# Ledger of designs, part 5: VH-VL binders against IMP cyclohydrolase (purO)

Target 1, 198 residues: IMP cyclohydrolase (purO), of Methanopyrus kandleri (q8tz52)
Amino acid sequence: MYVGRFLLAGKLEDGTPIAVYGVCSRSFSDRRIEVREGAAFVVPEDPSYITENPYVTYTCARIVDEFLVLTNGAQTDPIADKLESGVPPREALVSVTFAMDYEHDEYNTPRISLITDGETFWLGRVAPEEVYFRVMKPKDGEGYLLSVYGEYAEVPSKPNMTLDREDPLECDPVPSFEHYVCSVIARHDGGRWSLEAR

## First folded at step 6 (VH-VL; framework fv_flanvotumab)

Design d46 (from d0 with light chain Y32W)
Fold by ESMFold2-Fast, scan of step 6:
Structure d46 (fold): chain C 198 residues (1-198), chain A 122 residues (1-122), chain B 108 residues (1-108)
Amino acid sequence: as target 1 above (198 residues)
Amino acid sequence: QVQLVQSGSELKKPGASVKISCKASGYTFTKYAMNWVRQAPGQGLESMGWINTYTGKPTYAQGFTGRFVFSMDTSVSTAYLQISSLKAEDTAIYYCARYKGDFYETDWFDPWGQGTLVTVSS
Amino acid sequence: EIVLTQSPATLSLSPGERATLSCRASQSVRSWLAWYQQKPGQAPRLLIYDASNRATGIPARFSGSGSGTDFTLTISSLEPEDFAVYYCQQYSNWPPYTFGQGTKLEIK
């Protein structure tokens, strides 16, 4: 199954809140996630190719106070900045993702965005034919999967996967995704978010 | 408007080299990969390979390693194809074409340059 | 490598007629197939992508269909300017992607 980019969010069976931003690509496998304190970036695998050009890299994850922000593009930093300035999560997510709109490229690539404080998950998708934003409170073992393409390309109204493995990338249907490249996994342990590149 | 403009036609002798340019405008050059496609007289389209405009890394199709070099210059939004040790069978129209899609999605070709005719004859 | 085979090699029709062009892949390309039109002395022009989506500015008489290994480009009513060579292209596997050999659409 080809999904493009995906967001996975929910709680493991032991109650640990988690979220994942993942990249699948047919053409470019030479990418990785770089984690720095409080942030994660999609970058070229070979750091010698990183230039001053902002399109070579983008922020896919930010931690601001109790909040984690995961998105598939340039909306990550503006959303995080609004949260940092005290804007509530719903307003930060909806206003930025909608105003930036889907990418006006050949695919009209949807923007997908997630904010979570570990208990509440705000998930959104903006595409040419639809704009959906939902607030979710997963129970232990419940997962929400949203992709830009394929079977999961709609904001779920109820849990659409089970987080029955400690490694969320091992939970169905993630292992079936075609052309997986890289991801960032966020875990909320001991009252704080941590980021891990995969 | 999004467009690709190529350098003019070239007439070369066997053994010479040629460098073709493809200047992009109307979009962010590094957002999309650039492809090179060859079309010999009366023949179909043949993909030569592509260059990743974010990293500068070229990828060549099986028949186009060695004498063919893809390069680019982001400061002028231009991609280049250099062919060394020209042979008569290199006579063709060479097109640059943008892989459509963003950085992670390079699939179909749009737009195309107007083509550069390279004639190799004694 | 995925091989694309187009048929017929040449299709002779008159203006106003319906044209049906075929492209067959040696293995499944799902819907990852594009169609191009090339007129004499011109660069190719994108017509269809993802098997069935018309590119911007392409007239409604052009349509694409199919999935997996069998694809069709249909021109519902030929105009004089439609007589050209048509190529299919797959993007299912790693780049560089491959083209079919072309179908020449000519006036009867």
Scores: ipSAE 0.071, ipTM 0.628, lowest interface PAE 6.3, mean pLDDT 88

Design d47 (from d0 with light chain N53K)
Fold by ESMFold2-Fast, scan of step 6:
Structure d47 (fold): chain C 198 residues (1-198), chain A 122 residues (1-122), chain B 108 residues (1-108)
Amino acid sequence: as target 1 above (198 residues)
Amino acid sequence: QVQLVQSGSELKKPGASVKISCKASGYTFTKYAMNWVRQAPGQGLESMGWINTYTGKPTYAQGFTGRFVFSMDTSVSTAYLQISSLKAEDTAIYYCARYKGDFYETDWFDPWGQGTLVTVSS
Amino acid sequence: EIVLTQSPATLSLSPGERATLSCRASQSVRSYLAWYQQKPGQAPRLLIYDASKRATGIPARFSGSGSGTDFTLTISSLEPEDFAVYYCQQYSNWPPYTFGQGTKLEIK
């Protein structure tokens, strides 16, 4: 199935909080995730193209204090900045994601945003005919999957996947995604978030 | 309606210069890169490179540096290809084509301009 | 740079017959391959993208298959308007993207 971009969030069976931002793309497959301390960026695989194509380079992950922010676009930094300034997660996510609205491109691409402190997960989506926001508290093994396109394009009201493998990318339905390009996997080790490029 | 309209055919002598235009309409010009493709008589399609319509920065394929210059004018949604010091082997149809270069899902090379024939002869 | 090799160079068939055109890549392009049709005096027209997905307005008789390095364009039953040159193109790397040399489909 083709999903475009996706967010995956929840707890592994051993209780480890995790979140993933993934990129699936039909046309632009030579991109990667670059992780720097506290942040992750979607960038061209060949660094020489970064200046030549700013359309595809954006911050997809930020760690601010106890919070992790994952989004599919330009809303990542404003959300993280509000959290850093002491704005609560609901207000930070809602005020930025919904004010920026969906991308007014040919596809009216939805914005999807996630904030988590490892126990509580705030998930939002804005599209032309809808805005959805939910607060979730997953139990061990419970996952929430939200994509830009396809079957998982609605913010789930209950867990819609099982995190029954230590590698979240191996948990159904992720292996079935078409045109997978790259992802950032965030894990909470009990003390802090860490980011891993895939 | 998304379309690309190119300037008309040119007949030039060796050593002259030519500037081909490609005018875009029906979409936001700066959202998609513009690619240039050459087709010599009886030959296949050859990618020459592309221009980032947001930054104006050109990227040339090997063999198309020096005499070939990609440029653009955002105010009129037009991309340009200039060839200087024309040689007989530059005789070809030159196409512009919209090129996916960002996040959006679209056709790869679509639309195409109708082509501009450049003939270089004495 | 990735080189695409198309075969055969020329394919001679009659209307109503099935056409099978091949494209081989010098290294894996995954499924990031498109097919174009070009008629004399005209610009190329997109037929297939992502190796197997039909572009809008393209008749059902056109289909694409393959992944990695080996790709096929199939026309199940040739119509007179299908006699043209066909090009494959890869977009698995950053621009400029490369084309195959073309297969000319001609009337027998």
Scores: ipSAE 0.005, ipTM 0.474, lowest interface PAE 10.1, mean pLDDT 85

Design d48 (from d0 with light chain D50Y)
Fold by ESMFold2-Fast, scan of step 6:
Structure d48 (fold): chain C 198 residues (1-198), chain A 122 residues (1-122), chain B 108 residues (1-108)
Amino acid sequence: as target 1 above (198 residues)
Amino acid sequence: QVQLVQSGSELKKPGASVKISCKASGYTFTKYAMNWVRQAPGQGLESMGWINTYTGKPTYAQGFTGRFVFSMDTSVSTAYLQISSLKAEDTAIYYCARYKGDFYETDWFDPWGQGTLVTVSS
Amino acid sequence: EIVLTQSPATLSLSPGERATLSCRASQSVRSYLAWYQQKPGQAPRLLIYYASNRATGIPARFSGSGSGTDFTLTISSLEPEDFAVYYCQQYSNWPPYTFGQGTKLEIK
């Protein structure tokens, strides 16, 4: 199945909070994720093609205090900035994602955004036909999957996957995603988020 | 409005080279890949390959390696097709067409350039 | 590469008749198939994408169906402006994406 971008959030069976931002793309397979001191960036695989254009290179993950922010675009930094300024998570997520809206290009690309402190997960999607935000508290082994396109293109009202493996990318249905390019995996271990590029 | 505008027709002798341009407007050039399609007189559509406008990497279909070169210039939102050592068999209309890039589920061709006729004759 | 075979090569019909055009893939393309219309002197125009979704501005008389290896484009009642060449195109794997050889729809 082709999903475009996806967010995965929840708790492993041992209780470890985890979140993933993943990139699937037919046209732009030459990309990777760079992790630098509490942030992750989607960048061209060949650094000579890096530009300041936010459609080419963007921040997909930020860690601010106890909070992790994962999104599919330019909303990552404004959300993180609001959290750093003391704005509560729900307000930071909703106000920025809604104000930036879906892309008003020919494809009306949805924005998907996640904030989590490891216990509470705030997930949102803004598209032409819907604006939906939800607050969730997963139990051990429970996962929430949200994609831009395909079968998982709705903010789930209940867990829609099981995190029954240590590597969340090996949990169904993630291995079935077509044209997978790269991801960042965030784990909350010992009271702090850590980021790993895949 | 999203559109692709190609350079004008070319008349060349065998052995010459030609460079066709395809200027994009109304969208972010590097967000969508650009494909090239050939149509010989009275024949169907042949995909020649595409260029990833994000990385600059071209991908060529079988039969279009060697004499055909895809390139681009992000500063002017333009893709280029260069054909070297022209042969009579290269006489065709050459189209550029946009792929969706990485934001849509499917990669159909839309929009298309108006086409550039290249005639190779003695 | 995936080969698309269109049939018939030429279809001769009169205005008001139903047209059914076929496209067969050498291996499964799932639903990643588009249909284009080309009139003389013009660039191709997108009609159908994802096997069955009609593109913006395309009249309701055009419909697409099928999945896997067998696809059809149906025009329920031909108008004079529909006589053109029709191409199917797959985009199932990495580019370059392939086209069928075309079906010419002509006036009887």
Scores: ipSAE 0.012, ipTM 0.553, lowest interface PAE 7.9, mean pLDDT 86

Design d49 (from d0 with light chain D50E N53Y)
Fold by ESMFold2-Fast, scan of step 6:
Structure d49 (fold): chain C 198 residues (1-198), chain A 122 residues (1-122), chain B 108 residues (1-108)
Amino acid sequence: as target 1 above (198 residues)
Amino acid sequence: QVQLVQSGSELKKPGASVKISCKASGYTFTKYAMNWVRQAPGQGLESMGWINTYTGKPTYAQGFTGRFVFSMDTSVSTAYLQISSLKAEDTAIYYCARYKGDFYETDWFDPWGQGTLVTVSS
Amino acid sequence: EIVLTQSPATLSLSPGERATLSCRASQSVRSYLAWYQQKPGQAPRLLIYEASYRATGIPARFSGSGSGTDFTLTISSLEPEDFAVYYCQQYSNWPPYTFGQGTKLEIK
């Protein structure tokens, strides 16, 4: 199943809040995620482009105080900036993701965005035929999966996956995704978010 | 009808400055990056860099730092290229061209401005 | 940087003939290659993107093929308006995106 980009969010069976942003690409596999303090970036595998053109990458994750922001594009930084300035999560997520709209490229690529404080998860999607935002409070073992394409390209109103494995990337249906490239996994341990590139 | 319209040709002396405009219409200016491409007489196309139209932040290719400045004005949907301390080697047609704003998949240039000829001669 | 080499530098043909233009990359660009047409005094015009997808409004006689390092632009039956310079461009990683030096298609 080809999904393009995906967001996975919820709580592991032991109660640990987690969120994942993942990249799947049919034709471009030489990307990676680079984690720096409080942020993660989708970058070219060739480090010479990062050094030469450090601003032609997109931020896929930001940590602002208690909040984690994960998105599939240029909306990450504006959302995080609004949170940093004290704008509430729902307003920050909805106003930025909706105003930036889906990408008017050959695929009309949807924007998908997530904010979470570890207890509450705000998830949104903007596409040509759908604009949907939802606030969720997952219980232990409950996961929410949202992708750009495929079977999970609709913001779920209820949990649509079970986080029954320690590694969220091993929870069904993630192993079935075609052309997996890279991901950032966020875990909420000891009262704060941490990021891991995969 | 997505269009990019550039300012007219310029004839300048070495050491002068020039500012070229590129006005966008038919789409939301801040959703797509604007690239600048140079074509010297009888030569091919050379990417100079781009400006993020949402943040206003420019990024320059190697060889185009220092004397070249990309800027924009969202209120009039216009991108600008300024070249200071002009040299004879700067004689070229300068194009603006739109490309995908998020930079994470594939980026091709469409549409293009009509080009601005800058001639630097003594 | 990735270098794109186009061949031939000049191709002389008559209307109605088939044109085949080549673009070779110094390293794999996968399918991240576009073709542009430029007529004298005009800006480049996008013809093909992602090696084989035809841009909006481009006639069916134009087709692209190839992947990795070897790419071809084919014009199945030349029309008078097709005589122009053609450039390939790669965007396989991140900018700067590089162009080939061009192939001039001229009337025999």
Scores: ipSAE 0.015, ipTM 0.486, lowest interface PAE 8.0, mean pLDDT 85

Design d5 (from d0 with heavy chain Y104H)
Fold by ESMFold2-Fast, scan of step 6:
Structure d5 (fold): chain C 198 residues (1-198), chain A 122 residues (1-122), chain B 108 residues (1-108)
Amino acid sequence: as target 1 above (198 residues)
Amino acid sequence: QVQLVQSGSELKKPGASVKISCKASGYTFTKYAMNWVRQAPGQGLESMGWINTYTGKPTYAQGFTGRFVFSMDTSVSTAYLQISSLKAEDTAIYYCARYKGDFHETDWFDPWGQGTLVTVSS
Amino acid sequence: EIVLTQSPATLSLSPGERATLSCRASQSVRSYLAWYQQKPGQAPRLLIYDASNRATGIPARFSGSGSGTDFTLTISSLEPEDFAVYYCQQYSNWPPYTFGQGTKLEIK
């Protein structure tokens, strides 16, 4: 199935909080994720092709204090900046994602955003026909999957996947995603978040 | 208005080279890949490959490496197809077509350029 | 590489008749299939995308159906301007995306 971009959040069976931002793309498969101190970026695989175009190159992950921010676009940095200035997660997520709105291109591409402190997960999606935000508290083994396109393009009201493997990318339905390119996996070790590019 | 406009017809001798242009307007050029499709006289549509407008890297279908070069110029929103060492069998109409790319659930060819006829004869 | 086989190669019908054109894929393309119409001297025109969605400006007499490996383009009542070559195209794998060989719809 083709999903475009996806957010996966929850707890592994051993209780480890995790979140994933993943990129699936038919047209732009020459991408990777670069992790630098407390942040991750979607970039061209060849750095000589890096542009300032936010549809193409953007921050997809930021760690701010106890909070992890994952999004599919330019809203990552403004959300993280609000958290850094002491704005509560719900307000930071809703105000920025809504104000930036969906992309006003031919397809009105939705924005998806996630904030988590490892116990509470704030998910949002802004599209022309809907604006939906939800607060979730997953139990061990419970996952929440939200994508830009396809059958997971709705903020879930209950867990919609089981995190029954140590590698979240191996948990169904992720292996069925078409045109997978790259992802960043965030894990909370009990003290802080860490980011791993895949 | 989203459209692709190609350069005019070309009449060339065997061994010459030709460079066809495809100018995009009405959308962000780097957001969508550009595909090249060949149609020999009386034949069907044949995909030649595509150029990633994000990276500038071309991908060629089997049979279209070597003499065929895809390039682009972002500053003028234009893609190019160059054919070197022209042969009679290169006589065809060459189309550019936008590949709806990233951030779409569906990828089909739309819009299409009007086509450029390249005739190779001595 | 996914191969698309269209049938029949040529379909001879009269205006007012129903046309049914087939496209078969060598492996599942799910619903990632488009149909194009090409008239002599013109570029191909998108008719149907995602197997069954009609493109903007395309008359209601055109409809697409199918999923997986078997697809059909139907023209419910042929108009004179519908006599053209029709191509199917799949986009379920990495590019380059492949076309069928075409079905020529001609006047009987």
Scores: ipSAE 0.029, ipTM 0.604, lowest interface PAE 6.6, mean pLDDT 87

Design d52 (from d0 with light chain N93Y)
Fold by ESMFold2-Fast, scan of step 6:
Formats: sequence, C-alpha cells, structure tokens
Structure d52 (fold): chain C 198 residues (1-198), chain A 122 residues (1-122), chain B 108 residues (1-108)
Amino acid sequence: as target 1 above (198 residues)
Amino acid sequence: QVQLVQSGSELKKPGASVKISCKASGYTFTKYAMNWVRQAPGQGLESMGWINTYTGKPTYAQGFTGRFVFSMDTSVSTAYLQISSLKAEDTAIYYCARYKGDFYETDWFDPWGQGTLVTVSS
Amino acid sequence: EIVLTQSPATLSLSPGERATLSCRASQSVRSYLAWYQQKPGQAPRLLIYDASNRATGIPARFSGSGSGTDFTLTISSLEPEDFAVYYCQQYSYWPPYTFGQGTKLEIK
C-alpha cells in the first residue's frame, strides 16, 4: 500500500501517548529526519543540499509547552507559533491548515495536521474534495491513522488501528506501507514530549 | 505554454566533447526535476538520469557515469548535458524531459524537448 | 532493475480496427506505469500515466488498464495518425525508470 505521508496518533497499551509523522516516497528516498531543540525537520541525507525550498526541507514537528505539532509541510511553524501565542489548539489547527489550503500541484496534495497535548488529539485534512477536522481522545491501545493517499486518506471518526506493540511502526498496517523513507516518533513520557528520528 | 527547447544537432569526431542545452519556459524551472533520455538509431528509449533543479545535484543511471555530466543554470532556466571523450556508440538523439507530478514524487515525463541529434563519426 | 517486456514487437492493423498492446514487468510496479507514443522524427508524447489516467489532450479512444505486472494499452478504433511506436515506462521506485523496448503499430 502506498500512502505518501502519514500521521499516526494514540496511546500504547501501557497508556503512553504517542504520535508519528512518516514519509513514504518513490522519489524522496535520500531524505531523513533531523531532531533539534524540540523540533524535527525533513532534510536531505546529504547536508550540502539543505535549502530554503519547503518541499525539500521543512519542519515536520514542533513542541510548544504541553503541545506537539506534526504536519506534512509548511503549516507546522505557523500552527506552533499560534499555540505559543496562546491560541487554543482547535483554532490554531483549523485556521492555519484551512487558510494554507491543499497544495496546488499536479496531485492537489492534501495537507494533514495534528496537535496533541497527550490526552486530546486534534487531527485535520484539507483536500479538494473535503475539509475535515476532528477532536479525539484515544483509550489505551487505540490508534488513529491518517495518510495523504490510499486507504487511510480520511480523518477517522473512531480508532482505525490498534497500538499493540511497543514500536508504533510495527503496528498494523504500518509495516505494509510501500517505499518507507523516514519518520519522527513522539512519545509523551514523564510529563513531556520527546522526539526520535527513524 | 510549458515547453522545453533543445540546442541544434551536432556532428563530432571520436574523442571530442559536446554540450547540449535544454531551455525551459512557461513554468518555475526549480520546481521540477529535469530528466535526460537517450535514443540510439533504430533503438528504444533509455533513461540516463536526472538533475534536481533546486539543488543542482545530478543522479546518473548505471552506465552513464564518468563521461556524462548533467548541469544547469537557474538564471536562464536551462539544463545541460555534456558528453566527453565521444565514442561512436554515443551517436543518438538526446532528449530532455520534465518530471511531471507533485513535487514530492518524480513520476512520468512531460513535456519532452524536441531532441538533439549527436552524430559521432570518423 | 525492473525489465519491461512489450508484445507484440510489431502489430499490423488497418484504420478502424482495435489495437491491444501489452507491457509486462519483471516485478510488480503497482500502478506506476506510463505509456508514450512516438512518431518518426518526433519526441515521445505522454498518453497514459498511473496505468489508466489519460493525459491532457489525449483522445478518448486511448485507454490503459492493468496493475502489478500486466498492463494493456488499448486504442478502440485506429485513426491514420495512431500508427507509431508505443513505449511503456515504470516509475515504481526511483531509479532507474525503465522503458519497454516498444511496439511498432503499422498499417496493413
């Protein structure tokens, strides 16, 4: 199954809140995640090619106070900035993701965005055929998966995966994704978010 | 409106070098990769590789390293293919073609340049 | 390297007839397959992408089908301008993007 980019959010069976932003790409295989100071970036594997082009190098994760922001593009920083300014999560997520709209490229690539404080998860998708935002409160073991393309390209109304493994990337259906490149895994442990590049 | 225009045909002797240009117009040059495709006389299409137009980084298919160099000049929206130490087997039509699809994916080729015939004879 | 094998090598038909061209991949390419038309002295022209999507400006008589390893290009009723060489190309993973050897569609 090819999904493009994906967001995975929920709680492991032991109650640990987690979220993942993952990149699957036929042509983007020379990219990796770089974690620095409460943020994560999709960057070229070769540092000499790091540029200002937001399709090549962009912030995919930001931690602001109790909040984690994960997105598939340039909306990450504006959303995080709204949160830092005291704008509530719903307003920050909806206003920025909607205003930036889907990418007007050949595929009209959807924007997908997530905010979470570890208990509440705000998930959104903006595409030509729909604009959908939902607030979710997963129980232990419940996961929500949203992708740009494929079978999971709709904001789920209820949990659509089980987080029955310690490594969220090993939870079905993630191992079935084609052309996996890299991901950032966020865990809420000891009252704070931490980011891990994969 | 979107088009690729290549330089004219070249007749060269073995051991010489040639530099083919491919000028893009009607779109943002740095947004899409530029691909090179070779077609020997009476043969099919053979992908040579591409250049990332934002970074300038070339990627070569197997068999097209060493003598073949992809380069570009953003200021004139032009990609270049240079072939050094020309051999008779380099006789072919060389096409440039744009990546088509979203920026995160490199997919099919559209549009194509009109082709540049390089003839290597002694 | 993924090898694409096209059949037949040459297809001789008359205007008005239906043409069916085959492309087989050595490994699954999912739906990441395109078809191109090339006339003598001209650059290739994109016909079909993602196995079945018709490119802008391409007449409705052209259609593509298939997934995985078996793909078909169909021309429902041949017109004189359709006699050309047809190539399939896979882009399931970058690189190399490989082409089939071509099917020549000729008048007979």
Scores: ipSAE 0.012, ipTM 0.531, lowest interface PAE 8.9, mean pLDDT 86

Design d53 (from d0 with light chain N93K)
Fold by ESMFold2-Fast, scan of step 6:
Structure d53 (fold): chain C 198 residues (1-198), chain A 122 residues (1-122), chain B 108 residues (1-108)
Amino acid sequence: as target 1 above (198 residues)
Amino acid sequence: QVQLVQSGSELKKPGASVKISCKASGYTFTKYAMNWVRQAPGQGLESMGWINTYTGKPTYAQGFTGRFVFSMDTSVSTAYLQISSLKAEDTAIYYCARYKGDFYETDWFDPWGQGTLVTVSS
Amino acid sequence: EIVLTQSPATLSLSPGERATLSCRASQSVRSYLAWYQQKPGQAPRLLIYDASNRATGIPARFSGSGSGTDFTLTISSLEPEDFAVYYCQQYSKWPPYTFGQGTKLEIK
């Protein structure tokens, strides 16, 4: 199945909080994720083409104190900056994601955004036909999957996947995603978030 | 106004070379891949391949390697198609068309250039 | 390569009639299918993308349906300007992205 960009959030069966931002693309397979000092960036595989153009390079993950922010675009940094300034998670997520709106071009690409402190997960999606956000508290083994396109393109009202593997990318339905390119996996272990590029 | 403007018609002898330009305006050139489509007289549309406008990498369909070269110049937001050693069978209208190859997920063609007629005759 | 077969090759109708054009794929393209209109001397124009979404500026009389291997373009009530050649195109598999051979819609 093709999903475009996706967010996966929840707790592994051992209780470890995790979140994933993943990139699937039929057209742009020459991308990778680079992790630097509590942040992750979607960048070209060839470093000579790295630029400040937000259509080709963007921050997809930020760690701010106890909070992790994952999004599919330019909203990552403004959300993280609000959290850094003491704005509560719900307000930071809703105010930024809604104000930036879906991408205004022929495709009207939705914005998807996640904030989590490891216990509470704030998930949002802004699209032309729908503006929706939800606060969730997953139990051990429960996962929430939200994508830009396809059958997971709605903010779930209850867990819609089981995190029954150590590697969240091996949990159904993730292995069925077509044109997988790269992801960042965030784990909350020892009282702090860590980021791993895949 | 998003548009693609192609260079004018060409009349060439067999064995000559031709270079067609496709100038983009109204959008970020490197955000979307540029596709090339050929239409021989009285025939349908045939995809030739595309160029990743971010990396500059061309990808050619099976029948279009060798004599056909896709290139680009980001500084002027222009894609190019060069055909060497022209043959009578290359007589066709050549279109450039934008598709979302570099960032977005859906790869339909919009907009299209107006087309460049290349006539190869002795 | 995925082969797209359009039928009929030629469809002869009068203004005001309904037109239904078929596109069949040799293997599933899911919903990654677009429809284009081409008038003589003009570049193709996008009508429908993702099987059923109307492109900006396209009149409501044009609609697309289908998924997998069977797709239909419907024009609910033909206007004189609708007589043209129509192409379907798949973007499920690259390379190559392939077009159907076209259906010519002509006046009776």
Scores: ipSAE 0.011, ipTM 0.516, lowest interface PAE 9.2, mean pLDDT 87

Design d54 (from d0 with light chain N93D)
Fold by ESMFold2-Fast, scan of step 6:
Structure d54 (fold): chain C 198 residues (1-198), chain A 122 residues (1-122), chain B 108 residues (1-108)
Amino acid sequence: as target 1 above (198 residues)
Amino acid sequence: QVQLVQSGSELKKPGASVKISCKASGYTFTKYAMNWVRQAPGQGLESMGWINTYTGKPTYAQGFTGRFVFSMDTSVSTAYLQISSLKAEDTAIYYCARYKGDFYETDWFDPWGQGTLVTVSS
Amino acid sequence: EIVLTQSPATLSLSPGERATLSCRASQSVRSYLAWYQQKPGQAPRLLIYDASNRATGIPARFSGSGSGTDFTLTISSLEPEDFAVYYCQQYSDWPPYTFGQGTKLEIK
């Protein structure tokens, strides 16, 4: 199944809050995620381009205090900036994602955004046909999956996956995704978020 | 508005060289690769290869090495196709087309330039 | 590497009729297939991408279907402006991507 970019959020069966931003691409597989001091970046595999070209490098994850922000593009930094300024999560996510709107490119690419403090998850999608934001509190083992394309391209109203494995990338339906490139996995270990590039 | 505008038709003698331009507008030139497609008279579409508009690195299809050179100039958002030592069988319409292999997840050709007719005859 | 074969080479129909155009791949391209329309004297125009998604501005009478190795472009009721050459293109391999040889849709 091809999904493009995806967000996965929820709690493992042992209660550990978890979130994932993943990249699937049919064309440019020469990308990776780099984690640096509370942030993660989608970057080209060739290091010489990381500092030179802003169009191939973007922030996909930010940690601000107790909050984790994961998005598929340029909205990550403005959302994180609002959280740093004390704007509540719902307002930060809705106001930025909606104001930036879907990408006004030839294909009207949707924006997907996630904020979480480990208990509450704020998930949103802005597309030409739909503007939808939801607040959810997953129980142990419950996951929410949202993608840019494909059968998971709707903000779920209820859990739509089970986090029944320690590695969220091994939980169905993630192993069935085509053209997987890279991801960042965030885990909340009792007091703070940690980021792991995959 | 995204568009590609190509240079005008060329009439050349065998052995001459030609350089075709393809000027992009309405989008960030370096975000998407530029592809070149040839169409000989009465024939179908034939992919020649592409150029990475950020790095300038060309990639040629097997039949288009040696005499064909892809280049670009980011300061004017223009891609170029140069053909040296022209032969009669190079007579064709040459199209540039944008390849969207970036994070927008588009792997098809859109938009296309209007085409440049190159006629090689003695 | 992947060869696309279109059939028929020429399809003669009248306005108002349904057109069905075929594209077969020598190996699976999943859903990574696009369709283009080329009118005389013009550049190709994107119609369908990812086998079944209509490009922006393309009328609803155009539809694509199929996956793997067998693909179909359908025009439900031909308009006079639809008589053109149609090409399929695969992008399941790394660029440069290959095209079919084309199907000419002509007035009967």
Scores: ipSAE 0.013, ipTM 0.491, lowest interface PAE 8.8, mean pLDDT 86

